VHH binders against NADH-quinone oxidoreductase subunit I 1 (nuoI1). Designs and how they scored, part 1

No score or structure here was measured in a lab: all are predicted.

Target 1, 152 residues: NADH-quinone oxidoreductase subunit I 1 (nuoI1), of Koribacter versatilis (q1is57)
Amino acid sequence: MSIAPLLRKVFLIDLIKGLSITFKYQAPKDCQTEQYPQERPVITDRFRGQPMMKLGENGETLCIGCNLCALACPENLIAMKSDRDPVTKKKVMVTYVYDVSRCMFCGLCEEACPTQSLKLGTGYEMALYSREGMVLDRKVLEHRTAPEPYEK
Unless a header shows other numbers, all headers, positions and changes below count from the first letter of the chain; Kabat numbers aren't used for antibody chains.
F, E and O are the ipSAE of ESMFold2-Fast, ESMFold2 and OpenDDE, as the mean of both directions, binder to target and target to binder. V2 is 0.75 times the mean of E and O plus 0.25 times the DockQ between their complexes.
[cut] stands for letters that were removed.
The coordinates of atoms that the task and the answers printed are left out; those that the model quotes come from them. Centres of patches stay.

## First folded at step 4 (VHH; framework vhh_8k46_1)

Design a1 (from k8b with S57T)
Fold by ESMFold2-Fast, scan of step 4:
Structure a1 (fold): chain B 152 residues (1-152), chain A 122 residues (1-122)
Amino acid sequence: as target 1 above (152 residues)
Amino acid sequence: AVQLQASGGGFVQPGGSLRLSCAASGFTFDDYAMGWFRQAPGKEREFVSAIDWSGGTTYYADSVKGRFTISRDNSKNTVYLQMNSLRAEDTATYYCAAGEYSLFDSYEYDYWGQGTQVTVSS
């Protein structure tokens, strides 16, 4: 028994074992194109957050009653009534109803809001959902404002 | 000076096509939503179509959806309205408008063009 034949036999067994492990863990889809994120992807919650309406500095609504969010919603979940301010001639929201029961949390209504009054909240706001109805009126939406960032 | 120059209107038979353009100058075009409105004789001004500052979001009145296409070229400060399958009820003076936040109500737009006449008749 010389060392050379033993080393060849040991190396052959190690090679076969290595190939077996490689085959066992080979992905069926071996794509050369890879995404190399510098940071690990952030896994967001299944629900992106609950709708809420931001209020101005004096607690006034920022919603101008344009109905753009209702028109942008693919599920037609938003209904609002607006009237014209007799002094400024601007549309003012009187009532607002958001049916969250079929909301896809797609953010289209938030993106469509020109005053950035309508927001989809994130984090702890979702814990409040089960304590509220499936239909949110103006009062509920305006009381669930997103926290103001300390930065400008 | 702020200027919005609408052009491309004309006479066309039902089923025809026209392309309107609105050249903008004197303001930061890329920060403004652009809209098209029309007014027929004896009628109120009505919304036709709008496009956001980026061109990523478009809106259409139900009467024109599927027939009209709005687009913008921020490098040329120009907004376009491609009108296909024109009908007699599309006959109106078409106005382009620029607004920071409003897309649907004519009272909310900041700047207006002089208009271009579109006539659809046999």
Scores: ipSAE 0.000, ipTM 0.099, lowest interface PAE 17.2, mean pLDDT 65

Design a10 (from k8b with Y101W)
Fold by ESMFold2-Fast, scan of step 4:
Structure a10 (fold): chain B 152 residues (1-152), chain A 122 residues (1-122)
Amino acid sequence: as target 1 above (152 residues)
Amino acid sequence: AVQLQASGGGFVQPGGSLRLSCAASGFTFDDYAMGWFRQAPGKEREFVSAIDWSGGSTYYADSVKGRFTISRDNSKNTVYLQMNSLRAEDTATYYCAAGEWSLFDSYEYDYWGQGTQVTVSS
């Protein structure tokens, strides 16, 4: 009979453990430790939106036709043609074509652009509403978004 | 005077390797991007590879990607092109060039070296 009081104590401990587990599952805060503060998670750089070309302060093309973005693209989605300015003897972009149907949105083309002309939009909403299966020409890329004026 | 001297060209069999070097003088090498271009007989000059002023960014034409490696040594004012798994279509005169904006068109490169001939033949 000295075993019966020990078994009662063991069963009471098991009841307490069972109640502790139930309480944990009934308390939402114990299930998710990342609820402080209650803000949505920050989106990582790998989730970039569609390509666009920024224009300068006066609406001029910033692209210098260097073809670096095309060479950096692992899917070979970019084709551009450039011509030499007869006055400045510098290369200027004439045509630009970006096929977004196979675009991985990796940002390598944006990183390669020395004039910061080519940009991929960053944002959760833009990524969800991105239209794949398009071929974007120079006009679409340059006039997709309004240029931001400088205020000094 | 600005000088770019390319060297290391020669005859190799298909599948062989060569290392080209381009020694630069007469300008601030560390401020310039370096590129390699090639021209085969009867063809236009084509881009092969480029490296930025720091060596942090490298670019390759699709025809050489995975086979060629560009590098630079700013302490020696030299850029290198390591060419592996050479093919008959790689036969060309190879030129090194320097430009401020890493441009891949001859109109935008400020300085050009004399070429070095590479011939891949059995």
Scores: ipSAE 0.000, ipTM 0.091, lowest interface PAE 17.8, mean pLDDT 64

Design a11 (from k8b with Y107S)
Fold by ESMFold2-Fast, scan of step 4:
Structure a11 (fold): chain B 152 residues (1-152), chain A 122 residues (1-122)
Amino acid sequence: as target 1 above (152 residues)
Amino acid sequence: AVQLQASGGGFVQPGGSLRLSCAASGFTFDDYAMGWFRQAPGKEREFVSAIDWSGGSTYYADSVKGRFTISRDNSKNTVYLQMNSLRAEDTATYYCAAGEYSLFDSSEYDYWGQGTQVTVSS
């Protein structure tokens, strides 16, 4: 029996447990998070800014898993999971989820991205009368697909 | 049913090469990251290599970097591990795995194959 594992448990592992929090993203149902004391914008042709993630020359992700875009979002719409490369010890993004249904298109997340990976596009308009949540995962963001247009 | 069938293992001399294949079925292959892990006798399972859903990002353990190459063919639902310059230390059972979240933590992979034995001996 060694005291080093016990000291690690009490000093390091127990401290980590006390500071650890679990982040989970789940599409909200009848949930409203309003941080600004102002009217929300009316749905117009200005909702052309569907988010996308830019890839590098070799198709590699430019996202470094820093979570700054999630922290910058006033509506808390972004959830990402990152893992560390066992060789370089650098964070890499594994999972990315963006809930565009409550997005205000303010550009704060785009401005916060240090690698210019996250972009709000101007080529695609949000569907009118969108009453359902829309959640975009990493695959969709890296190979952005326009929302299905209104059908008769 | 979800299945991951690893194949291509065998006996090789030091300095030789092998190509492992992992055929996937029962899930949407191109939505999952794929990883290779190995377990030598008496040792814990260790990370070898990983490739993201698109094939655009690849990752390697320090012990295999420059010798091993991971690739995937989404049209064939198959991931490959090309192993060059094999050493006695590479002797292990190699497992392929599919996961949605972590590329490096074996505990976060959802589906695992049966494994294929690689023995490097002179």
Scores: ipSAE 0.000, ipTM 0.250, lowest interface PAE 11.8, mean pLDDT 68

Design a12 (from k8b with F104Y)
Fold by ESMFold2-Fast, scan of step 4:
Structure a12 (fold): chain B 152 residues (1-152), chain A 122 residues (1-122)
Amino acid sequence: as target 1 above (152 residues)
Amino acid sequence: AVQLQASGGGFVQPGGSLRLSCAASGFTFDDYAMGWFRQAPGKEREFVSAIDWSGGSTYYADSVKGRFTISRDNSKNTVYLQMNSLRAEDTATYYCAAGEYSLYDSYEYDYWGQGTQVTVSS
């Protein structure tokens, strides 16, 4: 009873299945991109534990400008400005400012966000943020997304 | 003193290639992200590409994606921008910059180099 032909047959089937999975996940949209990291930004010590804003698949803002996170913050650290989109007639966030220097990391603002766009990172050494009095704007919070296309 | 010296610019025909270099000195290069920005006459400075401190993450503006490649050599304290399939719209002065992290906004970068002119025309 030879097992060599059986092992080669089984190995070939497993190889084809492995290549099928690899091919499926090697689609242009799933391959390693030369764009910003898909999972999370490269974190320096300054960004450990800081708030961040998740963006959609096409880099669109998930924030709907509802101001609930600002209302939930006991230290009043969040200031946002919203306007009405002329096409969709829905509220959209224009500016967003988060003062991290007095943030207690209580999670109330994250819990209040209905679109789950606002997240608090994991981290330690929070004394680094208070030392310089850090204020984060919309661009910093959304830095995970690929840059906006150039406008001419 | 901190110095960023950009070089490699010049005149190229459409479809041609150029490689820009930015030599850094006066700071711990391996701890900094590097970026390339460009500015055409009468226009705002725009983001082109960035690379993190390790070289493991690269970022490109949509207008240059697939044509430009950023790379770095930490042993030589140099960052490069390989520009392929150049178009007339790529004509600008190109600047290199260093910052603690890779970001799109030029305001976030700590150190800036002298520009190098790239002109693409037939």
Scores: ipSAE 0.000, ipTM 0.096, lowest interface PAE 17.7, mean pLDDT 65

Design a15 (from k8b with K65E)
Fold by ESMFold2-Fast, scan of step 4:
Structure a15 (fold): chain B 152 residues (1-152), chain A 122 residues (1-122)
Amino acid sequence: as target 1 above (152 residues)
Amino acid sequence: AVQLQASGGGFVQPGGSLRLSCAASGFTFDDYAMGWFRQAPGKEREFVSAIDWSGGSTYYADSVEGRFTISRDNSKNTVYLQMNSLRAEDTATYYCAAGEYSLFDSYEYDYWGQGTQVTVSS
């Protein structure tokens, strides 16, 4: 028997789980949702920066491929492709794209991320000149850092 | 033209080691995940190992976990597979592949190398 149809059925179950978690993240804070470990400064709420993806201590991706950030985005700006590890049965992200050209910086995608891998902040400056350059792929999100402050 | 050239295969006794290399050209290597797959005589092609575009995440089939190590050098457009503690059951043709969308499913990989034969014989 081919494994491809079984993988599609498994991905459908993951979609249902994703919707369930999305409802939990849309719930009022301090009820039955996890508390964020970090409090945002007032200036960050006012001056949102570009989206970034945090990496683990060993450089591994923190994104678990749950698609909750894409489901939370009211503008449908996030597109993610995931694959399932055949041994651990864990979903892993392969491709990630974020269209910042229509981004309202509402923070819903960051709040929806259970691993806190997706961040919005003032630490990243976009050096893009064209419309195509406003679409951030996985490479940009995971590897870009804020410019170092000038010491002069 | 897109090319993936696998090399480093050969004959080795059980318990031995081999290092496979896959040199890539003709595409933006840094944007692609790289994988190793193998096909033994009379068997279907199976997943062996994968590494994401940055080298930060690596994945292994249960049959090779702890024995094989995948790595990549984006400056040289090369992916490597270090194979230790080889067994007769590891005898197969090993293929390297590049994929934009998948790490594990061989049908979703975009580019494939010609393969390099590994024979573990006692």
Scores: ipSAE 0.000, ipTM 0.278, lowest interface PAE 11.3, mean pLDDT 69

Design a16 (from k8b with S102G)
Fold by ESMFold2-Fast, scan of step 4:
Structure a16 (fold): chain B 152 residues (1-152), chain A 122 residues (1-122)
Amino acid sequence: as target 1 above (152 residues)
Amino acid sequence: AVQLQASGGGFVQPGGSLRLSCAASGFTFDDYAMGWFRQAPGKEREFVSAIDWSGGSTYYADSVKGRFTISRDNSKNTVYLQMNSLRAEDTATYYCAAGEYGLFDSYEYDYWGQGTQVTVSS
């Protein structure tokens, strides 16, 4: 009948209670490594609503050349030409022109895009281009897509 | 043919001011957006500031907003970066860049300068 096992058990219970508090409020499950850069350029109002074309993970064109965005635009601002790829047997976009000078930013072209490749930017998803003209071709729309932050 | 010559770097105490200049040649300066980027030892290159082709729109990274001012003189083919209230964290090599389109990502810029070193220390 020694009291040493009793003291050991009491000590263990107190230790467990301390660890439960630590795990609850002080030990997060996920330790995320911060990705560089943490700084972001400030997006000004003049770039909100700018059209852009998202590319796939490997830089592939997501546009299938269906012309639905051009048909949906009430101002007829979009002109597209497409051809059938003989290798993949899929329609591919060859040329794309978007006149933003009369764009009312209604979002109908974005809603009509079945691959969600055409976007009217908000915040981080805005097209990155200067004011050197209001007619955007395929190169500008695809190349100027802002990179998305890595979220985990 | 295209040249961007950055200058104005040097040693400065914390809280001090410095003005960087970038002289451009070999392209139609008025058609290009201009940007400043910096790279500290052991870190990746980061955006600092940009100005559009007209000078009517300026952009700044959050870390420098309110302290730095970008401007351009299209008659002299030169862009400037006025740096105030400098901190030790501002120590880096500063690069100027020119791009026909895009303002925020380094891959959008077509031409780059050699860079000028800025060291903020006591």
Scores: ipSAE 0.000, ipTM 0.100, lowest interface PAE 16.9, mean pLDDT 65

Design a17 (from k8b with D105T S106P)
Fold by ESMFold2-Fast, scan of step 4:
Structure a17 (fold): chain B 152 residues (1-152), chain A 122 residues (1-122)
Amino acid sequence: as target 1 above (152 residues)
Amino acid sequence: AVQLQASGGGFVQPGGSLRLSCAASGFTFDDYAMGWFRQAPGKEREFVSAIDWSGGSTYYADSVKGRFTISRDNSKNTVYLQMNSLRAEDTATYYCAAGEYSLFTPYEYDYWGQGTQVTVSS
């Protein structure tokens, strides 16, 4: 149904104004966390490190393109595509993208990897507040290149 | 020959429950991971749930997590999908698929079933 979007915007603005007035009279005097309950917040002053893809002895990819890590991720941060090698007839990972900007550092993707090729490193950062927002591709993950915010 | 036969679909009202079954034959069932996928009219085939060869690990799409439960019985060569709290958005043709133990992506499954229609409507 087509409803005038302007009416919805007006009601939303009025609601916000009402909330602002309420907050004005109930200003927080005590230290209260304004963070909503999180299912598994593992990030604090330390970041759980950068995702990495382990390589074999000869530098070969250990990832077999099974997509189990993507399925295990509760935030759907991993996108991968695989294809079957015409010579070996084995499925191999062609593209891999990991969005770390919303990563909860839960380790479920590492646990799900049957070849143990995907690893989460241990790291920390003493910054008071830092925002993250980057995407790691296959090349970065396999060569263990840290994104700028994690590089000391 | 390899065959996957999905069954248990039908018409159900919102909030209802259905149990889908997929009977497999023609391959060593215990060596394969099993998955359920669905396709609604005009949409791409999407992942629903997967279970490994042993039944020890299960995976769910966020849209069905907490409502659907996948299980398998290796003695009967059958995989099941218990669907609870069904919504109109769950209306689709449901397919079962078998892949090498380590494979769950829809474009890489080795064997696919015929599919069973699930319609959630009042």
Scores: ipSAE 0.000, ipTM 0.105, lowest interface PAE 17.1, mean pLDDT 65

Design a18 (from k8b with A33V)
Fold by ESMFold2-Fast, scan of step 4:
Structure a18 (fold): chain B 152 residues (1-152), chain A 122 residues (1-122)
Amino acid sequence: as target 1 above (152 residues)
Amino acid sequence: AVQLQASGGGFVQPGGSLRLSCAASGFTFDDYVMGWFRQAPGKEREFVSAIDWSGGSTYYADSVKGRFTISRDNSKNTVYLQMNSLRAEDTATYYCAAGEYSLFDSYEYDYWGQGTQVTVSS
C-alpha cells in the first residue's frame, strides 16, 4: 500500500501534538500558575507602625539583648547594649536606641525578635510621625512616651 | 575625673578640610553615645553629628550631611569628625559631648568638652 497518505496523516498528528502542547501553556491553569507568585497579602494585621517595646505583666523587660533585631535592620537604625545578669547568667538589655526618622517600616526587626518584645504598633502617635530627627530610646520604647523631635 | 578633650580646630579657606578629635577619659567610653555640637558667635548651640555605642549608626544635621563624617575608635576612647567642603557658615566653636540615650537634645548629654575653634575664611 501507499505510505504517502499514512506519512501525511502521521505528520498531521505530530502537528496536532505540537499545538496541544502550545495550548497547555496558553490554558487558564498556566496563567494562574504564572500569577500565583504575585498574590497579595489580604490580612490588614500585616500593617506596620511605630516601634514599641512590650513589657511583662510586672513591668519587666522582655528583651534578652540578643541583637537580632539590629542585625535584621537593613538601615542599621538599632543600637543595643547588653550585659549578663550576675544571678541568672542570662543576657539582659541595658540600653536601646531606635532611630525612626529613617525607618522603612519593613517589620524585619519585629520578625527577628524571639521574645516578641519589639513590636511595630498602629497607635495614634503615627499620625504625628512625619517630624524629622525622631529618636526613640529605651525609656520611650518601653513606656510609649511621645518621641522627642529634632532639637536645635 | 571625667574629661573630654577636643582638638584639631584652626583656620581654613572655603572648600578646605579639617579633622576634629575628641579624646575621652574617666568613664566607660563604649557605653556612651558621642555627639558633636557647634556654637557660632551670637548664635545658639546647634547639633552637628552623633554616633552610637558601636559606630554602626551615625546621624547628621541637614546642613552638614554629605560633607561631614563622624567615626569612633572605642579602643582609643576617641571620636572623630571629618569636615570636608567647609563653608564660611561652618565657622564656630565645636564641642564634643557624651550621653547615654539622646542623640539630638543637648540637655540630655552628660559630659561636655571645652571646645575647639574652627574658622573658615578667605
Scores: ipSAE 0.000, ipTM 0.134, lowest interface PAE 15.4, mean pLDDT 67

Design a19 (from k8b with A50V)
Fold by ESMFold2-Fast, scan of step 4:
Structure a19 (fold): chain B 152 residues (1-152), chain A 122 residues (1-122)
Amino acid sequence: as target 1 above (152 residues)
Amino acid sequence: AVQLQASGGGFVQPGGSLRLSCAASGFTFDDYAMGWFRQAPGKEREFVSVIDWSGGSTYYADSVKGRFTISRDNSKNTVYLQMNSLRAEDTATYYCAAGEYSLFDSYEYDYWGQGTQVTVSS
């Protein structure tokens, strides 16, 4: 016989219960958290590294201006200008620019860095769409906050 | 004491070939990158080639790329530079150097040899 009034009653109870659970887990969190589901990252070839430069313990630059990362890049995306310290005569990096608009995220530049100062991190903002692309200068690379929810 | 002894230089005609050797002693050879630098009369030292500690990575100056080949034998503590298709502008004293990293800047190298003279002339 007709189960329509029983199903109506049962479905209303399930809807209220489900909505209650949703509000419980959403209310104490920012709404933006729901728009960026990085809770359980899965290896699906959607990983995009965010380039950054590591600094030493007291904030000193670890980059020695050798240009090896620029030479390793198959797309020629890295431009570095170095100058000599007038006292020590060692090269020091003055300017560094990384054009990520054509970056293949191959990691060759990171592997070529002898001081391990250039790193590709994890960052969801690197997946944001931009018509003009992105050019990162030295200050951005050295002081950029990489959103790494696993390590802070 | 650390010693780097470069040898194999000499007098050759344009288009000729030479093989330079650099014998190293007094340090852990397989922990160091080895580079070749040259200095022509009246000019500053210029980068020629470098090989990393393992021999897996090599780099060359644009002026020698395709003509010179760097190699190393960690069992003999020796680095080599095979020079083919020599030109008059390759005339210089060739120095071998040891450094922590495979770098192009001569000031980043810790140990230097006495050098070997290469003269390319008709």
Scores: ipSAE 0.000, ipTM 0.191, lowest interface PAE 12.7, mean pLDDT 68

Design a2 (from k8b with S57N)
Fold by ESMFold2-Fast, scan of step 4:
Structure a2 (fold): chain B 152 residues (1-152), chain A 122 residues (1-122)
Amino acid sequence: as target 1 above (152 residues)
Amino acid sequence: AVQLQASGGGFVQPGGSLRLSCAASGFTFDDYAMGWFRQAPGKEREFVSAIDWSGGNTYYADSVKGRFTISRDNSKNTVYLQMNSLRAEDTATYYCAAGEYSLFDSYEYDYWGQGTQVTVSS
């Protein structure tokens, strides 16, 4: 129970590995989308929204194929292909792929979309996957508004 | 093997109509955008019409808009081009093409049919 020297050895090796990764990740934009880690990953991972794309009133695509959302994504999860309408000379989106398995739900892609066609929504079906969601929903509802980013 | 077989061309008088068909095989048809292109003797290949993989979006060149209609039947792996009010300028060899990622630019289409000749009497 008090074999603390062995636990300290293992802990120090993990700390050295963590520190080496941190030192390698000290790029000027290493802390993209965060100033303080106020969120717990376990809670955030269960409350991920799914990406969706709005359509116009006639079922038309609102995406203009500008690729700004793909450029804004810090994990490079978005791949799109666009082509130019030979009549109007406007770019139109042909294909769109979003890898949700590594999505951080940071909202940068949604913010970058000039036509507001891309949205990261909370799917209503999320409640079907977690019975624990009833307890988290209460806490999320009380603290739904993200704390205002403020740097002293 | 991938095959696109265009058919339905022929001789027609000005003001007449024709329906072209393009039968596809050897690939997953409902994952591909389909386009029609034409080439007259001594001219470059030009875009005519395109339909996306879902059939929800259709596109037409200004010269054919209102006269031609593109459609697809994914259950039959076939794309159609209904040509109405044909003019002498519509005389060309018509090609169907399939592209996973392209609707308008001929350079980005992956597969091409052999073509079918449409001749409007001059």
Scores: ipSAE 0.000, ipTM 0.125, lowest interface PAE 14.8, mean pLDDT 64

Design a3 (from k8b with S57Y)
Fold by ESMFold2-Fast, scan of step 4:
Structure a3 (fold): chain B 152 residues (1-152), chain A 122 residues (1-122)
Amino acid sequence: as target 1 above (152 residues)
Amino acid sequence: AVQLQASGGGFVQPGGSLRLSCAASGFTFDDYAMGWFRQAPGKEREFVSAIDWSGGYTYYADSVKGRFTISRDNSKNTVYLQMNSLRAEDTATYYCAAGEYSLFDSYEYDYWGQGTQVTVSS
C-alpha cells in the first residue's frame, strides 16, 4: 500500500517552504474594503516596542495559529507552535514567542494578522526594561497592556 | 446545505490557459476565505492559491506564482483561478474550499467542492 504518513510529512514540509517564500515578499493590502483608518504620518512610532495580543469577550485567544505574522516579519523574530484540535482538526496556537530586541516596529506582522489579535503598542514601559535578547512569550503578550498615549 | 461547485477544467496543451470557477451557496460567502488545492494521481493534496474574505490578500504556492491569479466576486458568490502558461506538472484534479481564516492547510477548511480535472498534455 501507499506510504501515506511519509507522503503527508513531505507534503507539509514542501507546503511550508512554498508559503514561506510567497509570504516573505507579498505586501499586505487593506482588507477593510480598501478604506484606511486616519493616520498621523509625521509622528514617529519609534517607541512602539510592546507587542500584545487582544483577547475575545470571554478572554479567549483570538489567534488562530496561522503563522502569517511570523512569515511577514523581515527579521524573523516570531516563533509560533500550533497543534490540531483532535475533534475539529483545526490549528490552535499552543506557544508564541516574540523577540523584541531586533524589532524594527514596521507593523507588517500586525497587518498580516487576519484576526487582528496581534497589536504593537507604545514602548514606553518596555524602554525601562529593555535589555539584550528580550523575548516575550504567549502569557506576556496576552496579558500585557501598553500605556495609552496622552493626547492633551 | 453548503455547496461549492467547481468548473472550468479540461484538456489543454502546454503553454495554454484555463479559468476555473467555484460557485458557492449555503453560507455567508463574504465572511469566508477561499482556497484552491490540487491533487495529482498518487500524491497528497497540495495548496495552490488562497484569497481572503475581502479579496485584498492573495497567496500563491511557489510553483504557480506569476502564472496563476486568484480572484473573487462577492456579488456572485464565486471564486476564480486564472491559470496561464500551463505545464504538464499542473495536471491534477483541482478543488475549491472555504474556511474562516485558514489559507494554507487543507485540514483548516470547513467546506470542499467536487473536483474539476485539468489535464495538460502535448
Scores: ipSAE 0.006, ipTM 0.238, lowest interface PAE 11.3, mean pLDDT 70

Design a4 (from k8b with S57V)
Fold by ESMFold2-Fast, scan of step 4:
Structure a4 (fold): chain B 152 residues (1-152), chain A 122 residues (1-122)
Amino acid sequence: as target 1 above (152 residues)
Amino acid sequence: AVQLQASGGGFVQPGGSLRLSCAASGFTFDDYAMGWFRQAPGKEREFVSAIDWSGGVTYYADSVKGRFTISRDNSKNTVYLQMNSLRAEDTATYYCAAGEYSLFDSYEYDYWGQGTQVTVSS
C-alpha cells in the first residue's frame, strides 16, 4: 500500500511538466516594445482643415477649371462648371460647389489640384457652427483666409 | 523672348521610329509643364503627350499610349518625344508647348513652338 502515494506524486510531476509546455507555448518574451494602455490622443498634424481656394497675389483665381479635384474625390462631393474665356481661350471656372457635410478630409482633391489652388487648412479650427456652412460655393471658398503662400 | 525650337521630324516608313526634341529658352524651364500636340492638314490640333515640371507625371493620348514616350532634361532645357511603331495616321506637324500645368487641353498652354513635320508613308 505504499505505491498509491508514489503514483500520485509521479502523476503530479507529469501534470506540472504538461503545464510548463502550455506556458512555454503561450508566453513568448523577446524583442518587444512596451506599450501602456493609457495612450495619448491623436496628434493635431493628422488633422485636415476645411477646404479653401487660394487666390494669386493680385487676387486672381488660381483655379483653371480642370475638374481633376472632382474626379479624385471618392465621395463625389465636388461639382464644377467651366467655360472658355472668349479673349484668352483658356478655361475659367464659372461655378464651384464643395459639400463638406460628407467630406472625409483625405486630401486627395488637394493633391490632384495642379495649380495648388484647392487647400485643406492645416491647424484650422472649425469655428463655424452654422448650418449654412455645410455646402461651400466658389465665393466662400475663394474668400476664406489663405494660409502662408506655397513655396517649393 | 520665349522660344521653343522643335526638331527631329522627317520622312519615315510605317513601323519606323523618330525622336523629337524641343529646346526651350526665355523662361524658367523647370517651373513649366511641357506638352506635345500634333496637327494634320485640315484637322484641328490634337493632344499627344504631356509631362509635368518634375518629370514624375506623364499623360498620353490613347492613340499613342505604349508607342510614344515623353521625357525631359531640365539641365538642358529640352523635352523629348520618342515615337515608335509609327503609322500613316501619325503624319502631322508636331508642336511643343509650355504651360504652368501638365494638362491635355491645348488652350491651357502659354507658349508654342514653330513645329516639326513628321511624314509616315509606305
Scores: ipSAE 0.000, ipTM 0.193, lowest interface PAE 12.9, mean pLDDT 68

